# VH-VL binders against Eukaryotic translation initiation factor 3 subunit M (eif3m), part 16

Target 1, 160 residues: Eukaryotic translation initiation factor 3 subunit M (eif3m), of Schizosaccharomyces pombe (q09722r188to347)
Amino acid sequence: DDEQSFAFLLEAVKMDNSTADEAVRELVQRAVNSPKYFFFDDIVTLPPVQQLEQSTLQLLGILSGGMTDDYVSWVAENHAHCQHQKFDEDAIARKMKLLTIASLATQAPNNTLSYGDVAKSLKIDENEVELWIIDVIRAGLVEGRMSQLTKTLSIHRSSY
Key: E = the ipSAE of ESMFold2; O = the ipSAE of OpenDDE; V2 = 0.75 times the mean of E and O plus 0.25 times the DockQ between their complexes.

## First folded at step 8 (VH-VL; framework fv_sutimlimab)

Design f1 (from d1 with heavy chain S101Y; at its last look DockQ between E and O 0.88; V2 from the best seeds 0.00; counts 0 for: pae E 5.7 > 2)
Fold by ESMFold2, look of step 8:
Structure f1 (fold): chain C 160 residues (1-160), chain A 119 residues (1-119), chain B 109 residues (1-109)
Amino acid sequence: as target 1 above (160 residues)
Amino acid sequence: EVQLVESGGGLVKPGGSLRLSCAASGFTFSTYGMSWVRQAPGKGLEWVARISYSGGSTYYLDSVKGRFTISRDNSKNTLYLQMNSLRAEDTALYYCARGYYWGDYFDYWGQGTLVTVSS
Amino acid sequence: QIVLTQSPATLSLSPGERATMSCTASQSVSSSYLHWYQQKPGKAPKLWIYDASSLESGVPSRFSGSGSGTDYTLTISSLQPEDFATYYCQQRSNWPPYTFGQGTKLEIK
């Protein structure tokens, strides 16, 4: 099982600060490219991960606490790094949009997140917002109820 | 409504060149990775090239490397394929396809533009 | 490059019958990277099943997908006339060439 093997790799690196460099790089590559992995605090804080290239550490920092705009700025100067490290720029861009919605949901006043705020933050057409909200709910990052009448997401829980 | 409309196909002699275009509408083009996928007459599907959402990274089928160049103009919502040194085996219907956000699969396709390479 | 081999190349069945077709990868692939497309003659392919088992919007519930590792299956429980088409499986490696199987043509017997 790929999810099971990833979990074992993560735990192995957590338990042993002297883990082989290839295993640490495999962990990071799989995490950033994975459509199902979102919790980068667990990775960025690992001592052997902290010995990786500064561009990789900047990306992991953005994934652990940044927004879509932080990634857009970073990738504009790091295309070659992504190619060398086999980081999928499109996969990471999607992940950042989902994490941005989750961050907006956590900070939303009165637990209500407007579609307009989502569209502005993601730089997408407001007509696309419900598709992204469905995806963020399916990813398990947010629980809530959409309202097309009020163009809002009422937040029950955010797991980010 | 998502639309992808290819153009630029035609008849060309071996060694010739063509430039394919794909006009995109109905979605935020600059946030999606894009691909060209081809299908020779009566044959299956073959991925040809991919470009990242920003245009910063490109990837090619080995048999077209050095001959084909994928590019995009996000200000014009247009994907391109410059095809040089064309060979008979490049004869196919060329589709532009939108990668789902990961670039993992193709959720929208155009109807294709036909490229025929013949003496 | 991971090679996807689809079997059978042609599947001839009548409406109402159960159809089963397979996609075998030369190396293990994650089910999150294994997808199926339907293509009718003269038409572009349509995404049909993604992540091995998830049906795209508008795909009838008579379709199902399953599998893991190297072996994946698309099943149609009771064929309808509109299901006769060519089906392609597709995957990507951990980095990024996309490969398709050669297709299974499902035709009326």
Scores: ipSAE 0.117, ipTM 0.719, lowest interface PAE 5.7, mean pLDDT 88
Fold by OpenDDE, look of step 8:
Structure f1 (fold): chain C 160 residues (1-160), chain A 119 residues (1-119), chain B 109 residues (1-109)
Amino acid sequence: as target 1 above (160 residues)
Amino acid sequence: EVQLVESGGGLVKPGGSLRLSCAASGFTFSTYGMSWVRQAPGKGLEWVARISYSGGSTYYLDSVKGRFTISRDNSKNTLYLQMNSLRAEDTALYYCARGYYWGDYFDYWGQGTLVTVSS
Amino acid sequence: QIVLTQSPATLSLSPGERATMSCTASQSVSSSYLHWYQQKPGKAPKLWIYDASSLESGVPSRFSGSGSGTDYTLTISSLQPEDFATYYCQQRSNWPPYTFGQGTKLEIK
């Protein structure tokens, strides 16, 4: 299936530093648009990937440790690049919101993340935060317990 | 509660123009990609156009390229479809739909607004 | 573009029966990009199944979706009166256009 083919492509790029540019671009395109791929440290450090244009490397850097605002600023200046590389800015935007929550969870004091902080960081209504928390948990980025009463997420584990 | 309400449909002559609007509420509009999907009377669904959350990227059905323009005003929570050089085959109920989960599917739809192109 | 063909065009069944309808793609489509909608006469479509097999909130458990590659299926284990409607499959490949199947009309016998 497509997930298996992606895994094969990733391994191929990892094994061969002289991988064709087209294969590297396909890997990056599929990774950034994928609803299931979140660990871009595995990609951004690959020598063939480091040969790509700066705009793409900037995006991968943001996906590896940036926040939602970083992406918003990047995409504002890179719409044409997204079109040319077939990067789905909506897909990436959602991915970045999940990654942002994961980042906030990792940094949350006393392993408690407030819905208010999430809403502020994502620039969404606080009433929508629960939906995003559910998605970040489903994505396997965070393990925790939601409290609608206290409007907080108790963090058991986070990865980003 | 998520709501999408289309307006602007009506009867127009071939070659005419029409501007559709979709008023969104109940969610952070600026966070979601949006699409227009149409349905000719008694027929199936056809995707028409998509616009990214920021408005920076637009996509169109081939048959409407150069004639239709999708846009949005996030400050007004409104999606638009400017339709020029309308043809009989553009006759349809036009739905606005919210894209969800990487814009792969449409989780909320409006009630639709009817566009009739006839001489 | 990817063409989705649904079969049968019309499915006539009685309440309590099992319903099975197919969606065949002209080329392989990721399950993450294959979705189903339910539409009743005079109403807007409703998201019904997403990612090939995930039920949208509010959809009864008698519904199920399955498939991979070019072949996908929507199944209703035991038809209820409210299930009679037209069902559309929809795909999004790596890039637009998005396409719908022509629909399967599930009508009461």
Scores: ipSAE 0.787, ipTM 0.923, lowest interface PAE 0.7, mean pLDDT 94
ESMFold2 (binder alone), look of step 8: mean pLDDT 91; pTM 0.926

Design f2 (from d1 with heavy chain S35H; at its last look DockQ between E and O 0.86; V2 from the best seeds 0.00; counts 0 for: pae E 2.8 > 2)
Fold by OpenDDE, look of step 8:
Structure f2 (fold): chain C 160 residues (1-160), chain A 119 residues (1-119), chain B 109 residues (1-109)
Amino acid sequence: as target 1 above (160 residues)
Amino acid sequence: EVQLVESGGGLVKPGGSLRLSCAASGFTFSTYGMHWVRQAPGKGLEWVARISYSGGSTYYLDSVKGRFTISRDNSKNTLYLQMNSLRAEDTALYYCARGYSWGDYFDYWGQGTLVTVSS
Amino acid sequence: QIVLTQSPATLSLSPGERATMSCTASQSVSSSYLHWYQQKPGKAPKLWIYDASSLESGVPSRFSGSGSGTDYTLTISSLQPEDFATYYCQQRSNWPPYTFGQGTKLEIK
């Protein structure tokens, strides 16, 4: 299946620093477009990946520790690159929003993340925040308890 | 609640032009990719065009490339489809649909606006 | 372009019966990119099953989706009157164009 093939490709790239450019590009494409892959430190540090063009490396850097606004700025100048590399900017945008929530959760004072802060960071309506919180929990990026009453997320664990 | 409302359809002669609009509400419009999907009378569904959340990337059905232009104004929560050089085979009910980026399925649809191309 | 072929074109059944319809792709499609829609006459399509087997919110549990590769199936365990409609499968593999099957019309016998 797709997950197995991706795992195989990733291992192949990890094992061989002389991996073909096309295989490396496929790995990156699949990773950035995937709804299941979130830990880009595993990819960005690979020597074959470091041989890619600066635009792609910038994207991977953003995916490794950046915030939503970083991606928004990047994609604004890299639409053609996304088209050429078959990067799905919508898929990546969604991924970045989840990663942003995870980042906010990690940094939240007293392990409490306000819906307001999430809405501001993601530039979404506060009424939609709960849906995104559910998705970030489903993705396994954050473990916590939502409170509709206080409009906060109590953080138990954050992996970002 | 999520709402999509199409407008701009009508009767037009072959070679004519129309501009469709889709007014979105009930969600952060600028966060989602959007699509146009059409359905000829008594026929099935056919994807027409996609535009990314930012508007920076567009995709088209081959048969409409060069004739149709999808665009959006996120400040107005509106999706557009400029249709030029219309043909009889473009006759259809045109739906705007919200795209879920992961899997790229259409989770919300408008009621559609009818475009009839006839001499 | 990936072509989706649905069968049968028309399925005539009675309430309470089991319904099974297929969607066959000309090329392998990831389950993450295979979806089903329900459409009733004079109404817009509604997302029904996504990612091959996940039910959209509000869809009754009597519905199920399965499959992989080139073969996918939508099943209704026990038909209710409101289930009679046309069902479309849809795919997006890698990049556009997105394509739909021609639809299976589920009609009451």
Scores: ipSAE 0.828, ipTM 0.932, lowest interface PAE 0.6, mean pLDDT 94
Fold by ESMFold2, look of step 8:
Order: structure tokens, then sequence, then C-alpha cells
Structure f2 (fold): chain C 160 residues (1-160), chain A 119 residues (1-119), chain B 109 residues (1-109)
């Protein structure tokens, strides 16, 4: 029912370009905070969403095509905006890490992504990388096989 | 192995101050939101405060707002709680807890540090 | 603020019996934000069940969680001696604050 009520909100905003401000803000808040929502092109392009504050639109743009560093730069100047809008900075930071891995996977030469490149991009210890890769696979953003011997992810598919 | 170790508790009179610390190890501290949760003797759990991974956003239980300040030093892997204008009802074991940023469950807890406020 | 009320406050049972305890919210909460903790005397709480029904790593399969909306349940199908503890539910659907139930103490009869 989180998923069901989110789907109702999304459809309501899609159906009526003059949708009430409260419903549009709730949709965006739930999408940015959700552990299950990753495809922000579907939201950022909606006409009622385009009427929101520039800081919110910048965040949605980062979620649709940016990397973790873009979010880090944005949030450093937008803590008060996040508190006001009830955007969970930690949830978004986690989402950006997963999306960053998915983007790296899509661009990986020979369908092979090194743990070192992931650790560098996420600014984490390399021994934590496998936990993040498990999470990105569970999120359905990539399919692949981990190797501790070579410290790489061999990519079968990236859906992002 | 994730570890959280609290310190700084003690006995203090009403109106006094204490500063709690929580030393973190075994994980990349700067990527996690952190919380303080307290438990009065023989009672249940009560959330007190939250700080975002970067330290840029803080949130408080209404009854402590303006009196308590949560902070962090990511270069020292340390979480803090500055407690001012202490009251008898603040008496509790204070836990440091790591938040999972979605769902906001607390997946690792310290052992707690006891704060006693009495005259 | 969402108030979580746990019942019963104390549940006295013998090993081998089925234990059921409830957590009732003052208004609807998302099951994705409803969690359970186990606490033994003199120890810190441990995450036990997250997202209403998902068992934390190392939690025995005799434990289960269920519920939605305002009503959530933790069940132990056949009690073992190590299961006697206090159990707390916790929610985050409307934050701040994060709220806990007052606990259910599961004790040996």
Amino acid sequence: as target 1 above (160 residues)
Amino acid sequence: EVQLVESGGGLVKPGGSLRLSCAASGFTFSTYGMHWVRQAPGKGLEWVARISYSGGSTYYLDSVKGRFTISRDNSKNTLYLQMNSLRAEDTALYYCARGYSWGDYFDYWGQGTLVTVSS
Amino acid sequence: QIVLTQSPATLSLSPGERATMSCTASQSVSSSYLHWYQQKPGKAPKLWIYDASSLESGVPSRFSGSGSGTDYTLTISSLQPEDFATYYCQQRSNWPPYTFGQGTKLEIK
C-alpha cells in the first residue's frame, strides 16, 4: 500500500496538469525518499512538477541523470530546503550511490566494473563495495556476477 | 565489525549540562545518519535526536528541542549530544544508534551511557 | 506524532508454546517503516524484524511479522528459552519524531 498509494498519486498527477500543489509535493517527497523508486525521468517531465521550486527541480535532475558527487554538492547548499520539504538526505544519498553504480555499470568497458572504481566514486572503503553491489542488484538496476578473486562485477544487464 | 561506544554520562543536578560522545568504528561513518535513543530506568525506548550523514540537518524530540544539540565530527568518527538545562525526566540510559537511511530502522546500537538528573 | 500501543504488556508462556504480540498505531503507518527490536536485560536492543515482516540476519525462522495500516503482529511459532525478552515496535511514517511502542515483555511462566 505504499506502492499502491504512490501509484494512485502518480496517475492523478499524470491525468490532471492542474493537480493541487499538495498532491504534487507528496508525489515528489515519496519518490525521492522511496527505497523502491529510481526512474525520475517519469516525474521530472510532468508539467505540474515543473512548477516546483528550482532547488527541487535541480534535485530531480540529479536523480534522473547525475552522480553521487552532484548530489553532495547540491545538498551542501540545500539542507534547509530538504528539512522544509521533508526530503530525507540520507535516503537520497543512498539512492544516489545505487544509481551511480548503475551508471558506472552501463558505461563499464568489456562489461566489467572494478571494485576500486566503485569505491572511488562512492568515497567508501573497498571492503564495503560488495554490500553496495548486492543492494544495487536487489534493487533490479543491474544483473551481474561478483568476483572476489578479481574484485570486479561482471555485468550481464543494466536496466538504468 | 560495526561498533558504537558511548561515554560522558554521569550524575548532574537539574539545570546542569552534560556532553555525550559516541565513538564509531567498522564502517564508513560519514555515509550514515546517526541517532540518540534513550531508555528511562525500567521503561521503554524513546527517540531523542537525528543528524544527517554530513551533519547538515538535525532533528529533535519536541521536549528536548532548544536544550539538546546533536553534532558529529566525521574526521574523528564521533557523534555527540550536548545536553543543557537538564531535567529529572531526562534521566535515562542514552544509546547511540546507526540509522538505515530508508525505513529508518536502527541496525546497530551502542551499550548506552547513563545520565542521572537529580537533586 | 504516531503513538504505538503494544499488547499485552507482559506475556507469560512456557517453552514450546506459540507467542503472539501486537503493535497498534494511532494512525496508519507504512509497513516499510514498521520495525521490531528484541532487548534482553542489561543489553542494548537488537533489530529483529524490519519492514513489518523481513527477518534480520540471524533471526530464527520461528519468528514472523505481519500487518498493515494500524495493526501489526509479531509471532513466535514455538518458543525457545532464548526467546524470552522484551520486544519493541518502532515506526517512522510521520517523522520527526520516531516512535516506539512501550514494549511487550515475554517471560517464562
Scores: ipSAE 0.483, ipTM 0.842, lowest interface PAE 2.8, mean pLDDT 90
ESMFold2 (binder alone), look of step 8: mean pLDDT 92; pTM 0.934

Design f3 (from d1 with light chain P97L; at its last look DockQ between E and O 0.82; V2 from the best seeds 0.00; counts 0 for: pae E 4.1 > 2)
Fold by ESMFold2, look of step 8:
Structure f3 (fold): chain C 160 residues (1-160), chain A 119 residues (1-119), chain B 109 residues (1-109)
Amino acid sequence: as target 1 above (160 residues)
Amino acid sequence: EVQLVESGGGLVKPGGSLRLSCAASGFTFSTYGMSWVRQAPGKGLEWVARISYSGGSTYYLDSVKGRFTISRDNSKNTLYLQMNSLRAEDTALYYCARGYSWGDYFDYWGQGTLVTVSS
Amino acid sequence: QIVLTQSPATLSLSPGERATMSCTASQSVSSSYLHWYQQKPGKAPKLWIYDASSLESGVPSRFSGSGSGTDYTLTISSLQPEDFATYYCQQRSNWPLYTFGQGTKLEIK
């Protein structure tokens, strides 16, 4: 199925620096579009991937360590590139929000992340924050408990 | 409370034009991709058009490409569909729909606005 | 383009019975992009099952989804009166194109 096919492709590119350009591009396309793949440091560092277009490498860098605003700025100048590469701009925007929360959680002082800080970083209404936190927990990137009384997330584990 | 409210439907002659609007509230509109989906009377669902969260990318059903234009105004939380060169087969209830993965599937729908193309 | 064919077109059953309906794709589709909607007369569709088998919030556990490749199934283990509706499958493929099945109308016998 598609999940086994992606895992096979990733392992093939990892094992063979001479992997055909078409396969490397398919790997990147599937990774950026997948709602379930989040580990872009593993992809951006692959030697065959480093030979791709600068715009693609910039996107992979943003996915590996950037924030939502970095993506918003990048995509504004790269709509045509996304269309040519078949990158789903909307799927990537959602992924960036989840990765941003995971990054905030990893850096949160006293393992406490305020809803206000999440809303500011994602540029969303504070009342939406719990829905996004549920999504980041479902993605396996963060474990924690929400408190509507204190409007915080208490972080028990951050796996990002 | 997420709400999507369509308007602008009505009766129009073949070859005519119509502009649909969808007013969004209860969520951060500018962070979601949006679609129009239609349903002909007594028939199933058909996706018509999608626009990315920024408005930078638009996509169309082949049969409406060149005749319909999807757009959005994020400052007004409003989605639009400009429909030109209307045909009888465009007769349908038109829904405004929000995508969970920015267009992967449609998690919130409006009530629809009826477009009737008849001579 | 990928065509989704739902079977049967109409399913007539009584409360308490088990309902099974299928969605068959003309080509293989990812289960991560296969979704189901419930629509009652005069109302907008509602997302019901996403990613082939995951229930949307508020969907009763008597519903289940399964399948992969070309063959997908929605099952209701014991029908309740509120379950009588039309069910549509939907896929996303060939970025950014979406298609829906023609629907299965589940009606009271």
Scores: ipSAE 0.341, ipTM 0.790, lowest interface PAE 4.1, mean pLDDT 89
Fold by OpenDDE, look of step 8:
Structure f3 (fold): chain C 160 residues (1-160), chain A 119 residues (1-119), chain B 109 residues (1-109)
Amino acid sequence: as target 1 above (160 residues)
Amino acid sequence: EVQLVESGGGLVKPGGSLRLSCAASGFTFSTYGMSWVRQAPGKGLEWVARISYSGGSTYYLDSVKGRFTISRDNSKNTLYLQMNSLRAEDTALYYCARGYSWGDYFDYWGQGTLVTVSS
Amino acid sequence: QIVLTQSPATLSLSPGERATMSCTASQSVSSSYLHWYQQKPGKAPKLWIYDASSLESGVPSRFSGSGSGTDYTLTISSLQPEDFATYYCQQRSNWPLYTFGQGTKLEIK
C-alpha cells in the first residue's frame, strides 16, 4: 500500500546519504502532497534532501515551522517550480492551514484558541473555522473540545 | 450555504467562442481550487480544467489544451472558462466544481450551463 | 492515462434489495484518491463517498465503500426509492488528471 511504500522510501533515504536524486525527489513530492504526512523536520534535515534546490528547501522549511502567510508568499514566486516538481499547490495550502492551526493551538494562552484568531490567521470566514478545526483534529495534530457558544477550542494536546 | 452558479452557455457554430462564468458564494472562494467538469447529453462526466486557489497554476484535459483557458478573479468570487475554436464534441453541460480535501475530489457543484456547438 | 471501468453499466433492482457496483482501475489507485458521486436525472452530481470508504455528510449509513489497488466497490445494503440514480467513481492518482468511470445506472426494476 501507498503508506507502507512511503515509509520504506523514507527509511531508505534516512539510511543512505548517497540516495539517488530521483528517490529523494519522489520522497519530497509524496510528502508535500500527502494528506497524512505533517512532520517535515524528519525530512528537511536529511543530508540527501539538503542537496535539493533552494526553492524546495524553502518550502520544506515553511512546512517545518512556518505559517500560512509564509507559504502564500513562497508559492506566489514558485508556481513554475511547483508544476515542474508536481507539487500540488492546493494540497500544500490545505496542509499549511492545518499546521497553522496546530501552531496557534500550541501557543494559545490558557490552552484556549479563539475562532477569531484562527480565522484571521487563515484568512477565512469565521463561520468556516469549525470545519477546519474538525480537519486538524482528524489529522491528529490537535486534541481538544470545540465550543460553538464561546467560539473557542479548548486544547488538550498539540503536536506542532 | 455553498453556492456555485454557472452562466454563459449557449448555441455556437464550430470554430466559435464562448466564455463561461461561475459565481461562488457561501465560502472563502480564494481558499479553494476550482474545476470545470462537463457532461455531454446522455453521457458521463469528464474533467476539463483546474485552477489552483491563487490562480497561479492551471491544468487541462489534453483535448482542450490550447483552446480553453481557465481563470479566476478572487476579488469577485468568480471562475471563468474561455472556450475558443469550439468543436461539436465540446457540446455538453459545463459544471463548475469546488475542489476539496487535498484537491483530489469535488465536494460542491453548480447546476451547470449548456454549451451547444452545431452548424 | 488511468481508466476507470464501472460494472455493471445498468443495475436493475427493487427497493429493499442489496446493490453492489464495481469500479476497476487500469492501474493501482490509492484509496485516498478514489471517490464516488451520485447523480439524479437533471441534477448536478453530488459527492457521495470520498477516500474510497468515507461517507460524505448527509449520506445514509446504508451506503458503504470499500476496496484498494485496482478494485473498488460501492454497496447499498437495502435500497430505498431515493437511491435510484447514476453513480460515478473518480480518481486523481495520475497527476494532474482527473478521470471518471463511465457510470453505473441504478434503476428500479
Scores: ipSAE 0.836, ipTM 0.935, lowest interface PAE 0.6, mean pLDDT 94
ESMFold2 (binder alone), look of step 8: mean pLDDT 92; pTM 0.936

Design f4 (from d1 with light chain P96A; at its last look DockQ between E and O 0.83; V2 from the best seeds 0.00; counts 0 for: pae E 4.1 > 2)
Fold by OpenDDE, look of step 8:
Structure f4 (fold): chain C 160 residues (1-160), chain A 119 residues (1-119), chain B 109 residues (1-109)
Amino acid sequence: as target 1 above (160 residues)
Amino acid sequence: EVQLVESGGGLVKPGGSLRLSCAASGFTFSTYGMSWVRQAPGKGLEWVARISYSGGSTYYLDSVKGRFTISRDNSKNTLYLQMNSLRAEDTALYYCARGYSWGDYFDYWGQGTLVTVSS
Amino acid sequence: QIVLTQSPATLSLSPGERATMSCTASQSVSSSYLHWYQQKPGKAPKLWIYDASSLESGVPSRFSGSGSGTDYTLTISSLQPEDFATYYCQQRSNWAPYTFGQGTKLEIK
């Protein structure tokens, strides 16, 4: 089970500040590429992780609180790094879009997020926003009610 | 609706070159990784190449490395495959396919463009 | 590098019957990276089952996928005329190239 093995690896790194570099890199690789892992504050603060190169730490920082455009700028300068570290830039891009929505939801006035604002922030067609909203809800990042009529998401909870 | 339309296929002699195009519509093209997948007449499917959403990362089938180049123009919603030094075994219907990175599967396909390499 | 072998190569059945086909990997593949496609003659492939067991939108509930490790299965509980086609499994794991099985042709008896 991939999820169980990841959990064990994460706990191992948390428990031992002298964890081998290979294990730390595997943890980071699996985390950034995973469609299920979204809370990178738990990883970026680990002492063994802090020993990694700046480019990787920048990525983890973006995943911890950045927006889609931050990642776009980072990856533009770090394609070779992604290839070497086996970071999937498409997988990460998708993750960042979900995290961006979660961030917008947290900051939305009156707990109402417009599809237009989502589309603008993600740089996607507004007609695709609903699909992304569904995905962010499925990911457990946001709880809310979609209204296709008003083109808004009523936020009940946001975890980002 | 999502649409992918391939073009550029045709008859070419061994050692020749072709450039395939795939016009995408119905979705934000710049958001998705894209692939080429080919199918020889009466045979199965074979992945050929993939390009990331930004175009910054490319991946190839070993047998086409150094001969084929995948690229994209996100401003034109178009995917390309430059094929050089073509061989008889490259004969196939070439599909462009939209990639879903979480799981690495292809959720939408074009109808394909036929490439025939023959002397 | 990972080879997918599908069995049988051809499956001849009648409408109403149960269909079972297998996809065996030369190495262990995560279920999250094992998928199935349906292809009819003269048509492009269509994503049919993803993540080993999740049905793509529009796929009838008579279809199901299961398996883990090296062994995966696609099952059709009661064949309908429109189900006769060729089915391909596909994987990508460990940063290896994408690979397809050779396909199982489901034909009408």
Scores: ipSAE 0.824, ipTM 0.930, lowest interface PAE 0.6, mean pLDDT 94
Fold by ESMFold2, look of step 8:
Structure f4 (fold): chain C 160 residues (1-160), chain A 119 residues (1-119), chain B 109 residues (1-109)
Amino acid sequence: as target 1 above (160 residues)
Amino acid sequence: EVQLVESGGGLVKPGGSLRLSCAASGFTFSTYGMSWVRQAPGKGLEWVARISYSGGSTYYLDSVKGRFTISRDNSKNTLYLQMNSLRAEDTALYYCARGYSWGDYFDYWGQGTLVTVSS
Amino acid sequence: QIVLTQSPATLSLSPGERATMSCTASQSVSSSYLHWYQQKPGKAPKLWIYDASSLESGVPSRFSGSGSGTDYTLTISSLQPEDFATYYCQQRSNWAPYTFGQGTKLEIK
């Protein structure tokens, strides 16, 4: 399946610092495009990955520690790079929204994250927030309970 | 809630041009990739073009590449398809479809606008 | 270009029967990018099954999808009158183009 084949590729690159450029580029492409992969520090730190083009390294840095606005700024100057590298700008944009919610959840005072704060950070309509929260919970990045009455997420755990 | 309304179809001679529009409402248009999908009368579905959420990247069916241009205006919540050098084989109902970037499926469709290319 | 071939082209069955239709890809495709749509005459298509096996919201549990690699299947365990429609598979395992199968028309016998 996709998840198993990606895991084998990641492990192969980890085990061989001289891995062919094609395999390293495939690893990065699959990671950034995958709807299921979120932990980019594991990829950024690999020696063969550190030899890739600066624009790719900037993107991986944003995925490992940035917010949605960092990606929006980066992609505005890097559309051609994404086309050349076959990075799916839409898939990455949605991934950045999930990672941003996970970061907000980790920082939330009293383990309570308001829908308003999510909408503002993601630059989306507030009526879309619950669908995004469902997605971030299903991705395993956050555990919590939604309340439409109070328009908040009560956070039990954040993994990011 | 989500609505996609196509317009701009019509009858045109081979070699002619048309510009299709799709008015979007009920969602944050600027965060979704969009596609045009067509269906010739009595035939199946054929993807035509896709544009990223920001408009920065575009993708085309090989047979329309160089003749069709997909674009969007996020301030007006509108998707466009400029169709030049039209051929009889472009005759179809053209649907506007919202891309859901997880898995690249089309979760909402308009009702389509008919393009007829005939002498 | 990856070609999706659906079989059969037409499937004639009665309500209550089990329906099975296939989508065969010309080369291996990822199940994460294999989707099914339902279309009734005069209507726009509707997303029905995404990621090969996940049912879209509001799709009855009598529908199921399965498969991997080159072979994918949509199954309806007990046909209802509203299930008679044309079904299309769609993929994007490689970078564009996106492709649809030619459709399977499920009609009442």
Scores: ipSAE 0.316, ipTM 0.782, lowest interface PAE 4.1, mean pLDDT 89
ESMFold2 (binder alone), look of step 8: mean pLDDT 92; pTM 0.935

